# VH-VL binders against UPF0128 protein PH1314: the designs that were tried, part 39

Target 1, 225 residues: UPF0128 protein PH1314, of Pyrococcus horikoshii (o59052)
Amino acid sequence: MIKMLEGYYIIENPGVVPAERRFRMKDLKAWGYDLHLGTIEGERAYFISKTGERHEGETYIFKGKEYHVSRTQKEIPENARLLARIIIERGNPYLEVWLEEEDVKFPLTKEDPRIILKRIWEKEKLNQLLKHVRAVGLTTDFYKDNVFTQGIPLPYEEYPPKVRRVLREVKDIHRDLTGFGRFVFQYFGEVDKMHNYRLYWTLPTLHLFDIDIANEVDKVLGMLD
Short names: E, the ipSAE of ESMFold2; O, the ipSAE of ESMFold2 at other seeds; V2, 0.75 times the mean of E and O plus 0.25 times the DockQ between their complexes.

## First folded at step 19 (VH-VL; framework fv_lutikizumab)

Design p6 (from n3 with heavy chain Q99L; at its last look DockQ between E and O 0.80; V2 from the best seeds 0.00; counts 0 for: pae E 5.4 > 2)
Fold by ESMFold2, look of step 19:
Structure p6 (fold): chain C 225 residues (1-225), chain A 122 residues (1-122), chain B 107 residues (1-107)
Amino acid sequence: as target 1 above (225 residues)
Amino acid sequence: EVQLVESGGGVVQPGRSLRLSCSASGFTFSDYWMSWVRQAPGKGLEWVAYISGRGSTIYYPDSVKGRFTISRDNSKNTLFLQMDSLRPEDTGVYFCAKLRGYSEGSEYFDLWGQGTPVTVSS
Amino acid sequence: DIQMTQSPSSLSASVGDRVTITCRASQSISNYLTWYQQTPGKAPKLLIYAASSLQSGVPSRFSGSGSGTDYTFTISSLQPEDIATYYCQQYYDIPWTFGQGTKLQIT
């Protein structure tokens, strides 16, 4: 959806912030984890460790329990799904991750999403996300203020082509990638080859754990730089 | 009838100035971005300027930037091109052109005038 | 700047022939490409926009195709009134740039 209001341009998809989402091995690796099949206290289980920390054949103690690594997985097993959700507990957000093999759930981790997102963004050099993130909960807010010469905001009909292309990319992200989002934009013109604009962008936090979506959002945030 | 009519072309010496006009009729002029495109004798087309409907956004290529000024008077349905410090390579036919619209993907020329010739020579 | 390379620069063909003109961009232009027809002594006329969309009132013998950097303009059965110079133009990014043109003549 697109709404234009005096001095503002709003691109909004008011859909539903998803409760949980399926992820790929590529995403889990970007989060900094290896997936293992083995045993916990002698019982068959899937579990994770930091990338490179544990190896096949290794037995170790973690939080009072004995783990044995039988196989480090190169792919998510074909009869399984890697799932995650954002949970708010006592005012704090958590990323809860599990593997569902047929009808059995194997908890993998429950961590502060901000720690994992920062790790991803630093490793992948997603500098726009790092610089402009303001809040992380069920949704993540970005704020970018790139106003050097302020005047009366221009209406959409006066936006230069490159600015209109950015707005198209935002619409495409909401439609094709996230299904939900709110983008609020003001454009003040180009002075000395610099675009003067302000934006607020709210996206579902869970989708930012998909590395391909994170890359597209970072790219769009930097298009007018 | 939808129409663009250029005027103001002529023969001038290098270093002089010339002002082109383009009269629009048959459509709501102020709703549309406008452009000038030129064509050297026996050669291809070159974009030289465009201006937004209200005149807030203006662009030039490097070949004319600083020498040419595009402007419009929406009350008179008229587009202008002020050409200063003219050079022999500015010789050609100058076309007034209308962009289809301001929506994404509509920035192409769907209406052209017949052109006005400009010759810069000693 | 995005350079547009048009080929051939000129060609001669007979009435009824299928004519093909190509246009290559120096980078991907996401189908933001037009084809114009210019009869000698006259203004350009828009034939095709968005690489493949036919402008209203243009005969169906004209068509366009392509994607990315490579685009093709086709006249399915050449007619005498098609004698002109044909130009491609990208409108992906400023400066707007044109191909050098293809002069079409009838033998």
Scores: ipSAE 0.215, ipTM 0.675, lowest interface PAE 5.4, mean pLDDT 91
Fold by ESMFold2 at other seeds, look of step 19:
Structure p6 (fold): chain C 225 residues (1-225), chain A 122 residues (1-122), chain B 107 residues (1-107)
Amino acid sequence: as target 1 above (225 residues)
Amino acid sequence: EVQLVESGGGVVQPGRSLRLSCSASGFTFSDYWMSWVRQAPGKGLEWVAYISGRGSTIYYPDSVKGRFTISRDNSKNTLFLQMDSLRPEDTGVYFCAKLRGYSEGSEYFDLWGQGTPVTVSS
Amino acid sequence: DIQMTQSPSSLSASVGDRVTITCRASQSISNYLTWYQQTPGKAPKLLIYAASSLQSGVPSRFSGSGSGTDYTFTISSLQPEDIATYYCQQYYDIPWTFGQGTKLQIT
């Protein structure tokens, strides 16, 4: 629900954050990986490598095991799903990624989500996400302080149109893209053509691995610049 | 009845001042953003100022910024436009207009006054 | 600033004709667009808001469509009382800007 407190505008969607999420080949490519079908120690498997690092027909040793690439996939196989989840172990977040072909699970990677998110954001030039990220765990926190002239915060009914457009975009992201989020906003007015505002935005980390969602969040963070 | 009535227009020389008034009735004036829109003779419409319901947010286009001042007196249901350093190109009919509301997507003009003529000439 | 370009500047048509006026924005305005009618000597009157939504009390022969930068206003069957100048206006962002107007006359 949208809640107005003195000096704040708060947009919350307390919905259910799914434990795991399905992703597309587009997302895996944005993470910087190729998906291969082949063998690991002679057994049929799916596995990944960095984009362009391994080629069809290649045999290589990685961590003491022999890999053979039979085919580099152009799309996720029709009978399979690319899945990921965020887990916390000893206070550290991990992105676990696997391919599930029918009932068989093929682990692909387990990595620090901050490394992969930074890779995505740098490659796609998502400068607002890079600049304003503050914490990454089960959720990711963004904080932007664009206050140059401190004043008394305005209520929503005093916001100029473009600020209202930003808040609508946030509501739409929570409703249509993430299903969960918390956005805390203060607006102090426009001085010398600069909007004076603060925002704090909490989103589910897993959804930020969807490149279309990441791009939309970055766009909204920059709308008042 | 819901209406807006402008007054205070007239003929003045360049460099002089005028103050326009707009009386509102039939709605809760302080809930709504208000605006002035002008129309030069034989020309189209030009937005010239608007003010939020509480008066905390005020905007002008560059063509009048620094010369015109919009204000409101919510206790008297009255909108004002103080026009200083008037130029011949400020000549036109000045309309008072109400925005539909302050919710997202309601920032359009749904009620207009009859207009008050302003002529700036030597 | 968002520039609004309206076409044609003037138009002559007969009673019963279908009339179409176009309005192009210099950037996407996400359907934040109105159409106003202004008869000579009178204030503008709101007809269409949000690009396609009909204002209460406006006859159903008036309609609007479009998205992004390109918008269209249509009178399905022209009536004598429709003689006026028609304006589009964006309300996406400040400054509010209007098209230059389309003067509609009946032959």
Scores: ipSAE 0.375, ipTM 0.746, lowest interface PAE 3.7, mean pLDDT 91
ESMFold2 (binder alone), look of step 19: mean pLDDT 92; pTM 0.929

## First folded at step 20 (VH-VL; framework fv_lutikizumab)

Design q1 (from p3 with heavy chain K98R, light chain A50Y; at its last look DockQ between E and O 0.85; V2 from the best seeds 0.00; counts 0 for: pae O 4.1 > 2)
Fold by ESMFold2, look of step 20:
Structure q1 (fold): chain C 225 residues (1-225), chain A 122 residues (1-122), chain B 107 residues (1-107)
Amino acid sequence: as target 1 above (225 residues)
Amino acid sequence: EVQLVESGGGVVQPGRSLRLSCSASGFTFSDYWMSWVRQAPGKGLEWVAYISSRGSTIYYPDSVKGRFTISRDNSKNTLFLQMDSLRPEDTGVYFCARQRGYSEGSEYFDLWGQGTPVTVSS
Amino acid sequence: DIQMTQSPSSLSASVGDRVTITCRASQSISNYLTWYQQTPGKAPKLLIYYASSLQSGVPSRFSGSGSGTDYTFTISSLQPEDIATYYCQQYYDIPWTFGQGTKLQIT
């Protein structure tokens, strides 16, 4: 770790930020959607609606088109993949989500990822993510400042065992879950039973749509509280 | 000769205090974390206090928190344990033990003193 | 708190025997485990750290293995001087905790 002698501890995995990612039905449900098979203007299609909003057998108009729900899916079809990517258009990030059945693509949504992430995090009570997110693009930045003392950052050899455990969890997330990540940490000691620390954490935005990864990141952000 | 030597143990009544010392020699004391570990008669080992190399962080298990105080004087190569409000359950041999905080995974006890006996009895 | 359970609590074996002692943690400790030897009346002595790394000056008949929650200490050919109590200890998280010990005697 290059910066440890300046009172910083840096955990960095310089892997690739994924261009697109496969997701599970439980992720789509955490995003707040049902997946339907039916028709759009009489043509067979897959599409989504908000959880509980539309039912099997229902016909409705959405954005000038007629939708008919034939079956609400309990799982992603065996011959299909739920895929998503982050794109940047005119400086704004979008989450594009589609279902690929064999080689046919069914667009499902194109949304501001910040709206969907906030929805997930509120529903799942991921309060550390909600409180500490600072920017969302191809990567998402978190910043947490829990420093209440005027001291100088401690060197790594002064980091207590509980802090070192948090750092091990971050290394594991980068290695096992996200591939890419950058975690910049300063530790100032424990005062009045409170750890004094500051952190920046940069992670691939697309991975934060995996509910299991989001839960692990939220847990680690709160481990010293 | 690399060694740790404890002193200050003895027989005391419940509710009284003792101060243990541990003298370090043959190595750079200020580069190392230090701990106290105790062993009740016929029993296993229990960690009871930790202090970082420069004294910036200190921890105790719940069994002694609020009663024991670990400290160090790096200019004299000496570790201390102030034990207040002593109880019969604190009876045992007290070892000082050295740990390295230099790198991840180095935090094991790699050097132990001979121990100093403490008896808390009416 | 991470609880460490050693098995057996005591054992007897003959010179030349292979001796195996196990240690189970109540949660994964990522190989942050040591083995200590304590002869009667003396301080513990470090034998093995990081589950399987042999401390300098320790005879090669001692070894350690394992991962996750399950760890094993082995003496490949028991010698008379190996009469001691053996402790495992996790150093993954505080409070640092020890197994209850395994008393080894020679038959």
Scores: ipSAE 0.381, ipTM 0.741, lowest interface PAE 3.8, mean pLDDT 91
Fold by ESMFold2 at other seeds, look of step 20:
Structure q1 (fold): chain C 225 residues (1-225), chain A 122 residues (1-122), chain B 107 residues (1-107)
Amino acid sequence: as target 1 above (225 residues)
Amino acid sequence: EVQLVESGGGVVQPGRSLRLSCSASGFTFSDYWMSWVRQAPGKGLEWVAYISSRGSTIYYPDSVKGRFTISRDNSKNTLFLQMDSLRPEDTGVYFCARQRGYSEGSEYFDLWGQGTPVTVSS
Amino acid sequence: DIQMTQSPSSLSASVGDRVTITCRASQSISNYLTWYQQTPGKAPKLLIYYASSLQSGVPSRFSGSGSGTDYTFTISSLQPEDIATYYCQQYYDIPWTFGQGTKLQIT
């Protein structure tokens, strides 16, 4: 949906923020983890460790329990799913991650999503996301103020082709990648070869844990710089 | 009757200036983006300037940037191209062209004038 | 800059023939492509916009197709008045650029 309101250009996909999402091994690795199959207190389990911290054949004690690594997985096992959700407990967001093998759930971690997102964005050099994130909950809000010379916002009819290309990319992200999003944009013109604009972008937090989606959002945030 | 009529072309020496005009009739001029497009003798088309409906955005390709100035007077339904520091490679027929900016995907050239010839030589 | 390459550069055909001209962009232009006709001594005339949409008043023998980087312009049955040079043009991104043109002649 596209709407103009008093100098704003709004791109909105009114979908549902998903309660949980499936992820790939590529995503788990970007979060900084290895996935292991082995035993916890002698019982078969999947579990994670920091990338490179534990090795095949290793036995170690963690929180009073004995872990044995039988195999470090290269891919998510067939008939298994890597799943995560965002939950809010007493006003604080948490990322819960688990592996579901058939109908058996193996909890992997529960952590502040802001810590993991910052780690991902730093490692992947997603500087627009780092600089412009303002809030993280079930959705994540970005705010970018790139106004150096402010006047009355221009109507869409006056947006130059390069700005229109950015808006097309946002619309594609909402439609093809996230299913939900709200992008609120003001454009004030180009002065001294610099675009003057302001934007507010709300996206599902869970989707930002997909490194391909995070890369696309970061790229689009920087397209007018 | 919808039309665009260019004027102001001629023969000039290198380094001189010319000012082209384009008069619009039969449509609401202020609703449209306008461009200049040129065609060298026996050659293809090259876009050389555009201006938005109200004139708040303007662009030039590098080949003419700094030498050409596009402008418009919506009260007189007239588009202008001021061409300074003219070079022999600026020789060609200059067309005034209309385009819409109201919605996504509307930015094509849907109406052209007949063109005005410009020759830059000694 | 987005380069537009037309093929062929010239073409001879007989009245009634099916004529095909191709246009390739150096990157995807998402169907933001026009076809213009320029008869000798005249201004260009818009035939096709958005890759495949026929401009009002243009005969139905003209059509366009394609996507991404590869686009095709077709005259289903060539008429004598179709003698012209045909240009593709992308309007996806600045600077807007044209193909080199295809000169169409009657055998």
Scores: ipSAE 0.353, ipTM 0.722, lowest interface PAE 4.1, mean pLDDT 91
ESMFold2 (binder alone), look of step 20: mean pLDDT 91; pTM 0.933

Design q2 (from p3 with heavy chain S35H; at its last look DockQ between E and O 0.86; V2 from the best seeds 0.00; counts 0 for: pae O 5.5 > 2)
Fold by ESMFold2 at other seeds, look of step 20:
Structure q2 (fold): chain C 225 residues (1-225), chain A 122 residues (1-122), chain B 107 residues (1-107)
Amino acid sequence: as target 1 above (225 residues)
Amino acid sequence: EVQLVESGGGVVQPGRSLRLSCSASGFTFSDYWMHWVRQAPGKGLEWVAYISSRGSTIYYPDSVKGRFTISRDNSKNTLFLQMDSLRPEDTGVYFCAKQRGYSEGSEYFDLWGQGTPVTVSS
Amino acid sequence: DIQMTQSPSSLSASVGDRVTITCRASQSISNYLTWYQQTPGKAPKLLIYAASSLQSGVPSRFSGSGSGTDYTFTISSLQPEDIATYYCQQYYDIPWTFGQGTKLQIT
């Protein structure tokens, strides 16, 4: 949906965002974890550790329980799904992650999504996301203010082609990748080879744990720089 | 009749200036982005400037930036190209062109003038 | 800058022949491509926009196709009035750039 209001260009997609989402091993590795098959107190389980912290054949104690690593997984098993959801409890967001193998659920972690997102973005050098994030809950808000002129926002009919391409990329992200999003944009023109603009972008937090989506959002945030 | 008519071309020495005009008729000039495109003798086409409908957005490629100035007068349905510090490589036929629209995917040229020749030589 | 490379640079064909001209971009241009016809001594004329859409008043013997970096312009049955130089142009990113042209002659 595109709306023009008070010198703004607004791109909204009110699509449905699933309560939980399937992820790939690539995403789990970007989050900073290894996936293991082994035992917890002698019983077969899947569990995670920080990348490189635990090795095949290792036995260790964690929170009073004995863990044994039989195999560090290179891929998500074909009969399993890596799943995650965002839970809000008294205004605080949590990322809950589990592996589901043939209807058996193996909890992997429940952590503050802000900590994990920051870790992902630092590791993957997603500097636009790091610099411009303002809030994280069920949705994540970004704000970028790159305005250094005293001018009035231009109407859409005056936007240069490069700016229109950015707006198309945002529409494509909402349509093809996230299903939901709200992008609020003002453009003030190009002065001294710098685009002068302001934007506010709301996206579903769960989708930002998909490293390919995170990369595309970071890329678009920087396209006018 | 819908048309664009260029004028102001001629023969000038290097380092001099020339001002081209393009008169529009048969359509609402102020609704459209306008461009200048040039063609050296026996050679291909080179885009040299655009200006938005209201004149708020202007662009030049490096080959002419700092030497050429595009402008428009919407009350007179006229597009201009001020060409300063002219060089022999600026020699060619200069066309004005109307952009179809400004929405994504509409930035192609659907109307051209017949061109005005510019020769820069000693 | 996006470079546009046309092939061939020139060609000769007979009336009634099928003529094909290829245009290759140095990066994907998402079908933001036009084809222009320029008769000697005249201004360019828009034939095709968006890679494959015919401009109003253009005969149906002209067509365009392609995607990504590779685009093709076709005249299904060459006519005497089709003697011209043909240019592709990308309008994906500034600066707008043209192919070097294909000079079409009739034998």
Scores: ipSAE 0.214, ipTM 0.681, lowest interface PAE 5.5, mean pLDDT 91
Fold by ESMFold2, look of step 20:
Structure q2 (fold): chain C 225 residues (1-225), chain A 122 residues (1-122), chain B 107 residues (1-107)
Amino acid sequence: as target 1 above (225 residues)
Amino acid sequence: EVQLVESGGGVVQPGRSLRLSCSASGFTFSDYWMHWVRQAPGKGLEWVAYISSRGSTIYYPDSVKGRFTISRDNSKNTLFLQMDSLRPEDTGVYFCAKQRGYSEGSEYFDLWGQGTPVTVSS
Amino acid sequence: DIQMTQSPSSLSASVGDRVTITCRASQSISNYLTWYQQTPGKAPKLLIYAASSLQSGVPSRFSGSGSGTDYTFTISSLQPEDIATYYCQQYYDIPWTFGQGTKLQIT
């Protein structure tokens, strides 16, 4: 899993990126949504609205259809799963979200994942993710350039313990949380209490919609600051 | 024979200097991080400094920072500790120690020298 | 700095006794902990690394356990040659720090 190439330190986990992922109510709320049970054109359905926008007992028209809110859910229903996937349509990524109650699927939303991720990261003050994200698709790329004094890149055997601990945290995230990842790192040394380094980090986009994983990645991106 | 042998200890007055040496044999010295650890009379162990295999990474605790300088000469398999502005509190036995490795989780000391005594008194 | 608190400071026991020494870290150290044995007039000797891994050539009566902040060193059946001072040390973060030691003596 660890490769040394031309002054780079590379951490790869070649695990499987799942096509879809199960999420919790906590995640849906972090995305900025309420989950409702009610009717759409008189038929029983689950649907979402922005947090606080619609209330129990409310009837409203949305895109030419009548919605009625019977109950705003506090938890994902017991026999249901909140699921999402990333799809690419005409070169654009979309987050598709649905609730699966037993074998019945209720589509909830289909939105640009970049908009939802930015909303999450702003609300949760995940400033490293906001500042260093560079691309979002099936995977999300981060790039951080923290080089103030550039010399010859140090080999891993010369890394200070704190730097090696960051690399361990990355390995743990790939192993325990995301199953897949690619982290490319260069370290140039510490000057005036400032670590000089450059990194690229590729992670599965779906996993970044899990707020606990997003928090952990943000923490690791800032560990050497 | 795999060993570390310290030398250069002695009795000096406060404010003076000593230079300790640690001679390594029986292993490839240049592959390993090296440390100094000291022990005051009748007291426990205190870590004093480390130096990476090539000398690019060096660290001192506050108790000795600015007064002590760790260095190494890989061509001579020798570790050094230059101790300046010595204080009575620096009195103790000084050990050199070999770190097992530089991989995550391998930073423990698997070889120690016999120690060299340093006494700082007026 | 990570502080290592070792208990007890001294201990008397008889040959054949089970001996237990504890070491508490001021923060989690992820099992990056060693136990050293130091006989009088000699350098420390590594017995256990990674909290529970026995160094090559160390008798099986020595063992270590624990996680997080709380670690334990055990001698299952004390032998006369085990009379020494024992130190724990964390190697999780700089500065590397030791417990104050446990002096083990014969009753």
Scores: ipSAE 0.316, ipTM 0.710, lowest interface PAE 4.2, mean pLDDT 91
ESMFold2 (binder alone), look of step 20: mean pLDDT 93; pTM 0.938

